VH-VL binders against q0aze0. Designs and how they scored, part 381

Target 1, 268 residues: q0aze0
Amino acid sequence: MKIILVNNRFKENTEKKAQEIAGQLSALNVEVIIDNGLDEPYAGTVDFIMVLGGDGTMLRAARRYGQRAIPVLGVNMGTVGFLSNIEINELAEYLPLILREEYSLEARMMLEVAVFQQQSLLTRVFCLNELLLRSNSPRMLSFALEISGQKLEPYRGDGLIVSTTTGSTAYSLSAGGPIADPQLDAFIVTPVASHIINKRPLVVSPEREISLHLLEEREAIIGIDGQIKMDFGAENRVLIKRAPHPLLMVNLKAKPFFTSIDRSLQRQ
Key: E = the ipSAE of ESMFold2; O = the ipSAE of OpenDDE; V2 = 0.75 times the mean of E and O plus 0.25 times the DockQ between their complexes.

## First folded at step 18 (VH-VL)

Design HH12 (framework fv_inotuzumab; at its last fold request DockQ between E and O 0.85; V2 from the best seeds 0.85)
Fold by ESMFold2, look of step 18:
Structure HH12 (fold): chain C 268 residues (1-268), chain A 123 residues (1-123), chain B 112 residues (1-112)
Amino acid sequence: as target 1 above (268 residues)
Amino acid sequence: EVQLVQSGAEVKKPGASVKVSCKASGYTFDDYAIHWVRQAPGQGLEWIGGINTYTGDTYYRRKFQGRVTMTADTSTSTVYMELSSLRSEDTAVYYCARDESYFDYMSGTFDYWGQGTLVTVSS
Amino acid sequence: DVQVTQSPSSLSASVGDRVTITCRSSQSLVYSEGNTYLSWYLHKPGKAPQLLIYDVSRRFSGVPDRFSGSGSGTDFTLTISSLQPEDFATYYCLQATHFPLTFGQGTKVEIK
């Protein structure tokens, strides 16, 4: 059995914990690879992924491994997150179930994001929470949104968020989008500081294709999961679809999503 | 507008402690970590550590481990840095700086800085 | 700890000159998905430092386009295409790919 342990580059304590867990697993003849982000993602056969950290660390794991249909367990090291299942102090209790594969899986929709220059593909990336299109200057953007070839009236404002339901509690929420049940598959399209009052957030079928491009030359940036940035200009277009595979999140312990909303909103 | 306003200058004796505050305004406090950087006279910038205001986690350069404590108070949007067992070489201007974060992720880029707090340690 | 070395330590230049400052890291600063956490700051005595460039080459909002950053891996450059009177200052690079975060020693740009 081969397991990847994913940790955070700033949080030396999570690296120490990853090494300790790797030692325990090696004593049980389980092969362990630690992914701290400095190396290319492991390309070989892997049975399980364990994320030691918060939701930000899970987002990196999802981008690296989410399309490979590998079970991913979030192990929280502190503040309760939306994507962790168990706490670090519970890991020893649940380890036998992990090794016996006695757990359920919860599928979470991901985005496939393709960025073009003219008609040439520049890059394709995957995303668990959201794509953010934003202005990189004090000036507003003017941009076009198309949904399955249907052109909406132009947008004007600071930008736009295209979020999964999992991402509905992140940037989309702060911009006025709805909280969505993460077990639903949908896009949530949320304007950022729109000066056009009639531009409401949209909830869109996961079968749709979403396209964005600028209507005038401006400095803009596309952000992916709050961690990846790409320059975006008038020569570019981005296409967003449901990714071919969902993230397969391990469920060892019941996680009451709806009661956690109240606690998270108190931080806003 | 984004502002980080620090507490005023301090004069301390060796062996004492100092606690510098950094009050944030003009943005969502929990979306940005706060780091502390100092500059001793005639020297360059030196990173001391930081605090992720969302998670509450702290990160200290090993040199300061055991002498520094960073805390955040969300209700007042204020971060504190306390440095104990002061020595003359701790004489420096201390800056707070904000770093875009997303849950436990931090970029390590310091976009806005406080005005600085001079701490003088002398007999 | 990752060592970051700037060159030169100081230089003297005139308004209108092209100025180049280098920053060399003892280890690669490339992280997951190619993210490279190298930033540049301008610092004048009695003032707070100011962010100029982040992610190697990305200008911070409001920074004049005479400032540009380049490089990859371990070698990075800040360029000021036409030095202005307000640009006389000390410049620092910062790496944040590796813990702990480390600054270069600084480059003082003085008027000739």
Scores: ipSAE 0.780, ipTM 0.898, lowest interface PAE 1.0, mean pLDDT 90
Fold by OpenDDE, fold request of step 21:
Structure HH12 (fold): chain C 268 residues (1-268), chain A 123 residues (1-123), chain B 112 residues (1-112)
Amino acid sequence: as target 1 above (268 residues)
Amino acid sequence: EVQLVQSGAEVKKPGASVKVSCKASGYTFDDYAIHWVRQAPGQGLEWIGGINTYTGDTYYRRKFQGRVTMTADTSTSTVYMELSSLRSEDTAVYYCARDESYFDYMSGTFDYWGQGTLVTVSS
Amino acid sequence: DVQVTQSPSSLSASVGDRVTITCRSSQSLVYSEGNTYLSWYLHKPGKAPQLLIYDVSRRFSGVPDRFSGSGSGTDFTLTISSLQPEDFATYYCLQATHFPLTFGQGTKVEIK
């Protein structure tokens, strides 16, 4: 068995814990790769990914490995969030189940984000939570939204969020988007400070495609999961689709999503 | 408009503690982390640590661990930095600075800064 | 800790001059997905520091076009294409790829 441990660069304790866990797993004849984000993603085949940290760390892991159909377990280390399944102090208890592959999997839809310049592909990214289009200045943006070839009225505002249902409790929520059941596959399109009164978020089928481009000569930024930034100008177009593969999240124990919402949201 | 307003200058004796406040306004408090940076006389900028206002997690430079405590009060949008066992070497202007954060992720880019708080440690 | 060496420590220049400041890190600052957490700040006496450049080459909002950032890996540069009177200050680079965060020693830009 081969396992990747993903940790957080700012949390030294996660790296230390990763090393400790690696030692323990090695003693059990399990090969371990530690991914602290300072190197390229491990290209070899692996059987399991363990994320040590919070939701942000999970998002990084998802972007790096989510398209490889590898079980991913979130192990919470002192943070609040929605993407961890067990606590670090529970790992010892569940380790035998992990090694025996006795766990359930929950598929979570990811986004495929492609940024073009004219017809040329500049970059393609897969992400678990959302894409954020925002102005690079205090001024509002004017941009076009197209869904499955249907051109909507131009958007005027600070930006737009295209989120998965998993990402519904992140930036989209802050912008007034709905809380969605993570077991659903759908896009959530949430305006950010739109000047159009009563502009409501859209829930869009995962079978559709979403396209965005600016309607003016302005500089904007595409943000992915709050961690990746891309310059976005008048000559660029972004195409958002459902990723071809979902993230396979490991469920070792039941984590009631709806009963935990109040606790997590009270901090905001 | 984003603004970070810090508490006033402090004069302390060696061995005492100082608690500096940083009140944030003009943005959603929990969406950004707050870091503390100081500048001693004739020296450069030095990172002390940071606090994630969303998770409550704190990150301290090792040299300050055991002496520094950072806290956040969401009800007042205020972050505090307390430094104990003060030494003459702690004499500096202390700045708070805003950093983009997303759950347990922080960028480490300080886009807005407080005006600074002079802390003088002298016998 | 990752060491960031800023050069030069000071320089004298005139209005209109091209100014170049360099930062070198002891380790690569490249992080996941190619992110490089290197930023530049301007600091004037008695004032709060100001962000100029982040992510190596992105200008912060409101920062004049005369400021630009470049570099990769371990070598980074801040360039002021035409120095203005308000640009006389001390400049710092900051790396945030590695914990702990570390500043360069600073570069004081003085009037010639």
Scores: ipSAE 0.913, ipTM 0.949, lowest interface PAE 0.5, mean pLDDT 94
ESMFold2 (binder alone), look of step 18: mean pLDDT 91; pTM 0.944
OpenDDE, look of step 18: ipSAE 0.840; ipTM 0.927
ESMFold2, fold request of step 21: ipSAE 0.734, 0.738, 0.771; ipTM 0.876, 0.881, 0.895
ESMFold2 (binder alone), fold request of step 21: mean pLDDT 91, 92, 91; pTM 0.945, 0.946, 0.946
OpenDDE, fold request of step 21: ipSAE 0.906, 0.910; ipTM 0.946, 0.947

Design HH13 (framework fv_inotuzumab; at its last look DockQ between E and O 0.72; V2 from the best seeds 0.73)
Fold by OpenDDE, look of step 18:
Structure HH13 (fold): chain C 268 residues (1-268), chain A 123 residues (1-123), chain B 112 residues (1-112)
Amino acid sequence: as target 1 above (268 residues)
Amino acid sequence: EVQLVQSGAEVKKPGASVKVSCKASGYTFDDYAIHWVRQAPGQGLEWIGGINTYTGDTYYRRKFQGRVTMTADTSTSTVYMELSSLRSEDTAVYYCARDESYFDYQSGTFDYWGQGTLVTVSS
Amino acid sequence: DVQVTQSPSSLSASVGDRVTITCRSSQSLVYSEGNTYLSWYLHKPGKAPQLLIYDVSRRFSGVPDRFSGSGSGTDFTLTISSLQPEDFATYYCLQATHFPLTFGQGTKVEIK
């Protein structure tokens, strides 16, 4: 068995814990790779991924490895979030189950985000939470939204969020988007400070494609999961569709989403 | 408008402690981390550490570990930096600075700064 | 710790001059997914530092277009295409790819 431990480079406790866990796993004849983000993603075959940290670390892991259909376990290390399944102090208890592959998986839809300059692909990213288009100035953006070739009325505002249902409790929520069941596959399109009063968010089928481009020469930024930034101008377009593979989140411990919403959202 | 307003100048004796505050306004407090940077006389900028206001995680430079404590009060949108066992070398202007954060992620880019707090340590 | 060496330590220039400041890190500053956490700051005595450039080449909001950043890996440059009177200050680069965060030593730009 081969396991990747994903930690947070700036959280020393996660690095230290990763090393400790690696030692323990090695003693059990398990091969371990530690990923702190400084190196390229491990390209070899892997059986399991443990994410040590919070939701941000999980998002990074998802972007790096999610398309490879590898079970990913979120191990919370004392932070607030929605994506961790067990606590670090519970890992020892569940480790035998992990090694025996006795766990359930929850598939979470990811976004495939493609950014183009004219007809050239600049980058393609798979992400778990959201794509954000935001103005890079105090001025509002004017941009076009197309859904499966249907051109909507031009948007004017600070920006737009295209989120998965997993991401519904992240930036989309702050912008007034609905809370979605993470077991549901859908896009959530949430305007950010729209010029149109009462502009409502859209819930869109995962079978559709979403396209965004600016209608005027303004400086904007594309944000992915709050961690990746790209300059976005009039010559650029972004295409968003459902990723071909979902993130396979390991479910070792029951974690009711709806009963935990109040507690988790109150923190925000 | 984003603003970081720090507490006033402090004069301390060696061995004492100082606690500097940084009050944030004009944005959602727990969407950003706060870092502390100091500048000693005739020296450059030196990173001390930071606090993620959402997760509560703290990140301290090893040099200051054991002497520095950073805390955040979400009710007042204020971050505190306490430095103990003060030395003459701790004499500096201390700045708080805002850093983009998303859950346990932080960018390490300081887009807004406080006005600075002079801390003088002298016998 | 990752060392960031900033050069020169000081320079004298006139209004209208092209000014170039460099930062070299002891290790690559490329992080996950190609992110490079290198930023530049302007600092005047008695004032708060100001962000100029982040992510190597992105200009912060409100920063004049005479400021530009470039570089990759371990070598980075801040360029002021035409120095203005208000640009006389000390400039710092900051790397945040590696813990702990570290600043360059600073470059004081003085009037010639």
Scores: ipSAE 0.712, ipTM 0.896, lowest interface PAE 0.7, mean pLDDT 93
Fold by ESMFold2, look of step 18:
Structure HH13 (fold): chain C 268 residues (1-268), chain A 123 residues (1-123), chain B 112 residues (1-112)
Amino acid sequence: as target 1 above (268 residues)
Amino acid sequence: EVQLVQSGAEVKKPGASVKVSCKASGYTFDDYAIHWVRQAPGQGLEWIGGINTYTGDTYYRRKFQGRVTMTADTSTSTVYMELSSLRSEDTAVYYCARDESYFDYQSGTFDYWGQGTLVTVSS
Amino acid sequence: DVQVTQSPSSLSASVGDRVTITCRSSQSLVYSEGNTYLSWYLHKPGKAPQLLIYDVSRRFSGVPDRFSGSGSGTDFTLTISSLQPEDFATYYCLQATHFPLTFGQGTKVEIK
């Protein structure tokens, strides 16, 4: 059995803990690859991914491995987040189930994001929470949103968020979007500081294609899961679709989503 | 608009402790980690450690491990750094700086800084 | 610990000069998805440090366009295209790809 361990570079002792777990797994004849973010994603066959950290660490794992149909387990080393399933002190208890592949999977929709310069593809990335288009200057943006070829009236403001339901509790929430049940597949489109008062958040079928481009020369940034930044100008366009595969999240114990959202509401 | 305001200068004897505060305003406190950086007389900048205000996780440079404690009080938007067992070489200006975070993720970029707190350790 | 070394340690220049400062890392600073966490700061005595450049080459908001950053892997450069009176200061690079975070030793830019 071959497992990838994904760690967080800023959390005290995460590297040491990953090495400790790798040693325990090796003693059980499990091959372990540690993904500390410094190497290219492991390209070979892998049976399982274990994320040691919080939701930000899970986001990196999702972008790197989410399209490979590999089970991903979130192991939280602190306060339980939205994307972790078990705590680190429970790992030994659940290891036998993991090794026997006795767990269920919960699917989470991902975004496929393609950024173009004019007609040329610059990059394609996957996203678990959201794409954020935002101004990179004191000036607001004027931009066009198209949904499946249907042009909406122009937007004017600081930007726009295109989120999955999983991302509804992240930047989308702070910008006034709804909290969505992550079992739903949908896009949530939330304006950021819109100058056009009647621009409300939209909930959009996952079968739609969403396109964005600027209507004026301005410096903007595309942010992906709050961790990848790309320059975005009047020569660029971004196309957003549902990704071919959802993230397959391992479920070893019940995750009470609705009782856990209080932290997100209080943070607002 | 964004401000980090630190507590005032301190004079301490060797072996004592100091606790420096850093009060944040003008932004959402939980969206940014707070790091501490010091500069001893005639020296460059030295990173001490930080705290992720969203998760509460702390991370310290090894030379300070065991002597430094960082805490955050979200109700007052204030971070504290306590340095114990002070030595004369701990004489420095101590700065807090913010670093954008997204859950437990951080880039380690210090965009806004506090004004600095002089800590003098003398016998 | 990853060491970052700046050169020169000091330099003397006149207003209007083009100034370059290098920062060399003992290990590659390339992280996941190509993110490279190398930033540059300006520091004057009695003042807080100020962010100039992050992610190697991205100018922080409000920083004049005479400041630019470049480089990749282990070698990075801060360039001031036309030095102004307010630019006389000590400059630091910071790497944050590897834990612990480490500053370069600084480069003092003095008036000639």
Scores: ipSAE 0.758, ipTM 0.892, lowest interface PAE 1.1, mean pLDDT 90
ESMFold2 (binder alone), look of step 18: mean pLDDT 91; pTM 0.946

Design HH14 (framework fv_inotuzumab; at its last look DockQ between E and O 0.73; V2 from the best seeds 0.67)
Fold by OpenDDE, look of step 18:
Structure HH14 (fold): chain C 268 residues (1-268), chain A 123 residues (1-123), chain B 112 residues (1-112)
Amino acid sequence: as target 1 above (268 residues)
Amino acid sequence: EVQLVQSGAEVKKPGASVKVSCKASGYTFDDYAIHWVRQAPGQGLEWIGGINTYTGDTYYRRKFQGRVTMTADTSTSTVYMELSSLRSEDTAVYYCARDESYFDYLSGTFDYWGQGTLVTVSS
Amino acid sequence: DVQVTQSPSSLSASVGDRVTITCRSSQSLVWSEGNTYLSWYLHKPGKAPQLLIYDVSRRFSGVPDRFSGSGSGTDFTLTISSLQPEDFATYYCLQATHFPLTFGQGTKVEIK
């Protein structure tokens, strides 16, 4: 068995813990790779991924490894979030189950985000939470939204969020988007400070494709999961569709989503 | 408008502690981390550490570990930096600065700064 | 710690001059997914530092287009295409790819 440990290099405790866990696993004849901010994702085949940290660390892990259909376990290191399944102090208890592959998996839809310059692909990213288009100035953006080739009325506002249902409790929520069941596959399209009063979020089928481009020569930014930023101009377009693979989140411990909403969202 | 307003100048004796505050306004407090940077006389900028206001996680430069404590009060949108066992070398202007954060992720880009707080350590 | 060496330490220039400041890191500042956390700041005495450039080449909101950033890996440059009176200050680069965050030692741009 080969396991990748993903931690946050800026959180020393996660690094230390990763090393400790690696030692323990090695003693059990498990090969361990620690991703402490590797420049490139580990390219070898692995059987399991443990994420040590919070939701941000999970998002990074998802972007790096999610498309490889590897079970990913979120291990909370004392943070608040929705994506961790167990606490670090519980890992020892569940480790035998992990090694025996006695766990359930929850598939979470990811986004495939493709950014183009004219007809050339600049980048393609898989992400778990959301794509954000926002102005890089105090001025509002004018941009076009197309859904499966259907052109909507031009949007005018600070920006737009295209989120998964997993991401519904992230930035989309702050922008007034609905809370979605993470077991549901759907896009959530949430306007950010729309010029049109009462502009409503859209819930869109995962079978559809979403396209965005600017209608004016303005400078904007594409944000992915709050961690990747890219300049976005009139010459660019973004295409969003359902990723071909979901993130396979390991479910070792029951975490009722709806009963924890109030508690978790109080910090939002 | 984003603003970071720091507490006033401090004069301390060696061995004492100082606690500087940074009150944030004009944005959602726990969507951003706050870092502390200082500048000693005739020296450059030096990163001290930061606090994630959402997670509560702190990030300290090793040089200051054991002497620095950063805290955040969400009810008042205020971050505090306490430095203990003060030395003459700690004489500096201390700045708080905002950093974009997303859960436990920090960008390390300081887009807005406080006006600075002079801390003088002298016998 | 990652060492960030800024050059020159000081320079004299006139209004209208092209000014170039360089930062070199002891190791690559490229993070996962191609991100590079290198930013530039302007600092005047008695004032708060101001963000000029982030992510190597992105201008912060409100920053004049005479400021530009470039570079990759370990070598980065801040360029002022035409120095203005308000640009006389000390400039710092900051790397945030590696812990701990580290500044360059600064470049003082003085009036000639």
Scores: ipSAE 0.623, ipTM 0.875, lowest interface PAE 0.8, mean pLDDT 93
Fold by ESMFold2, look of step 18:
Order: structure tokens, then sequence, then C-alpha cells
Structure HH14 (fold): chain C 268 residues (1-268), chain A 123 residues (1-123), chain B 112 residues (1-112)
């Protein structure tokens, strides 16, 4: 069995713990690859991915490995997040089940994001939580939103969020979007500080294609999962679709989503 | 308007401790980590460590481990840095600075800074 | 620890001059998905530092266009295309790809 351990950039103790876990797994004839974010993703066949960290670390794992249909387990090492399943101190209890592949999987929709300059593809990335279009200057943006070729009235404001249901509790929530059940597949489109009074959040079928482009020259940024930034200008368009594969999250322990919402809302 | 307001200057003797506060306003406190950076007289900037206000995780440069403690009080939007076993070499201006966070992710970019707190350690 | 070395340590310049400051890291600052966590700060005596450039080349909101950043891997540059009176200060780069976070030693830009 071959497992990838994914750890956090700023949390030195997760590297130490990852090495300890790797040693224990190697003693059980499990091949372990550590992904600390500094090297290219492992290209070979992998049976399981273990994320040592919080939701931010899970987002990186999802972007790097989510399209490969590999089970991904979130192992929390601190404050409980929305995407962790077990605590680090419970790993020994659940390890036999992991090795025997005795767990269920929960599918989480991902976004496929394609950025163009004129008609040329510049980049394609995947996203678990959201794409954020925002101004990178003191000036507001004026931009167009199209949904499956249907042009909406122009937007004016600080930007726009296109989120999965998983991302509904992240930036989308702070911008006034709804909390969505992550078992649903949908886009959630949430304006950011709109100067157009009729612009409300939209919940959109996952089968739609969403397009964004600027209507005037402005410095803008596309943010992906709060961790990747790309310059975006009047020469660019972005297309957003449901990704070909969902993230396959391992479920070893029941984690009640609706109970955990109250903790997230208390922080807002 | 984003503001980080630090506590006033301190004079300490070697071996004592100092606790500097950094009160945040004008933004959502839990969306940003707080880092501490110091500048000793005639020297450059030195990163001491930081705290992720969302997760509570702390990150200390090794030379300060065992002497530094960072805490956050969400109810007052205030971060504290305590440095113990003070030496004359700890004389410096101490700055807090904010760093955008997203769950356990930190950008490592310091967009707004406190005004600085002079800590003087002398006999 | 990753060493970050700035060059020059100081320079004298006149208003209107083009100024170039370099920052060299002992290790690559490229992280996953091509992220490069390098930023530039301006610091005047008695004031807090101010962010100028982040992610190598991205200007912070409100920073004048005369400031630009460039570079890749281990070598990075801050350029001030036409120095203004308010630009006389000490400049620092910061790397945040590797733990611990490390500043360059600083570059003091003085009036000639």
Amino acid sequence: as target 1 above (268 residues)
Amino acid sequence: EVQLVQSGAEVKKPGASVKVSCKASGYTFDDYAIHWVRQAPGQGLEWIGGINTYTGDTYYRRKFQGRVTMTADTSTSTVYMELSSLRSEDTAVYYCARDESYFDYLSGTFDYWGQGTLVTVSS
Amino acid sequence: DVQVTQSPSSLSASVGDRVTITCRSSQSLVWSEGNTYLSWYLHKPGKAPQLLIYDVSRRFSGVPDRFSGSGSGTDFTLTISSLQPEDFATYYCLQATHFPLTFGQGTKVEIK
C-alpha cells in the first residue's frame, strides 16, 4: 500500500509528526511519501492520502490530488475544521480500518477553473472551496457574469465569489451567501460589496458553465481557495465548470455537519 | 480603517519578563494571523514568531522557543507577546503585523503593522 | 534557516534616479502551485514598516506604480523607476516559503 502524507507549510511540528507516522507505517510495510508542498506531486499510483492539518491543508491536497479519485482522509491536529474526520490521537484506533480499506467515501464537488487571455488558455486549476474575483486597487470592478451563455445585468462592486457547497462556510458566508449542505452539488454565486441593489446570491445547477470578464480596465485578482492568486485584467476571461471528479473524502467517524455550523458562526 | 495599536514603552531589568499587547480593529480578527517582528538598535528586522488567531496555533523562531509565548483574546481582538528571561540584547522596538489567514493557511505577507513598542533592558 | 541576502547594503541616490535592490535566497522560494512567498517592505525611522510588493511582483493596494518587483527561484529585485523624496528609507525583503520566516539585512537608500 502506498500513502501520501500531506502537511502544512508553517507548522514545523506537523513535519515531525509526519515523520513519526511514516516510520510507523513503514514498519507495517506501507510505502509513505511526504508532501510538504515544496516538490512536485507524486506522479505514481497511490492508494490513500492522509492530510495532517486543518481545512487549509486539505484544500491543497484537493487541488493536487482530487482529480485522481484517491481516498483522502483529514486528520485534525488542532481546532476542529469542516473537512477533518478524525483527530491525530485517534489515528492508531482507526489505522487497522484504513489498512483494510474498511471505510466509506463522501463525494465533494470541485470546481474546474480555466483562465484565458483573449482566446488562449493560460491556466487550468481545480478548487474545493471557491473562486474569488476581487479588485486589487482602491477602485471598484465593473464585470459581466454569464451563466450558460445567459448574460446577467452587469455587476459593480468589490468582486464576486463562485463557491461549491463545501465552500459555502468560507468566504461566501462572510460575503452574505447561504450555508449549504455539502452533500448537495451546486454553485453558489455571492456578490462582494455590490453597488447594484438587485444582486443577490444565486444557487446554480452544477451542470451550468459560469463565465466572468471585466467591463473596464482594472487591476483584479482571482483567488483560488484563499491560497492561489492570479492576475486578472480586461484581456482575460475565466470559465468555471464542475470538475470531472469530486474529492473522495474518507469517512471513518461520523462528523455532524449541522452541529459544527454554530462554532463557525460564532467566529463571524 | 485597519489599525493595530500596541501598548506603551517598557523598561526592564535583565531576567525579567515583558508582555506587549497588540489590539486590532477595523477588520475581522480571526481572518488574520498576528506576527511579531523586532528591530534592535542599528540592526535590521527580525521575525520572532506568530499566532494564527483562527486555529490558535503558534509559530516561534527557534532562538526564542522557551522564552516567548503568544496568546490571542478574541473577545477583545488583542494579541499578546510575552518574552521572558530578558537580556540586554533584547532591547528593541517590537512590532506586531497582520498576515491574511485561511483556516490553517497563512500567506506570510505583513500588510498592516502596529506602531511599535520600545522595550529597553538595562541594569 | 534560509539565508536572504540583499545588495547593496546601502546606496546614495538623487530624486529621479532609478534604483534597483536585489534579494538572493539560499534556497528556492517556489512552493506548491508555483507560489513564491517573497515580499518587500519600506521602513522609515520612527515609523512602522509598510508593505510595497508581495508574491514577488504584486503591488499592495495604494502603492505607487514606480515600485515594481521581479525575479524567480532564488533571485529577486525591487525597482524604483523614479525615486521621490518620500522614498528615502530602508528596504527589506522577506521570504515566507520556508520556516522560519527570514528578512534580508536591509538596504538603506539615502539622499545624495
Scores: ipSAE 0.685, ipTM 0.870, lowest interface PAE 1.6, mean pLDDT 90
ESMFold2 (binder alone), look of step 18: mean pLDDT 92; pTM 0.950

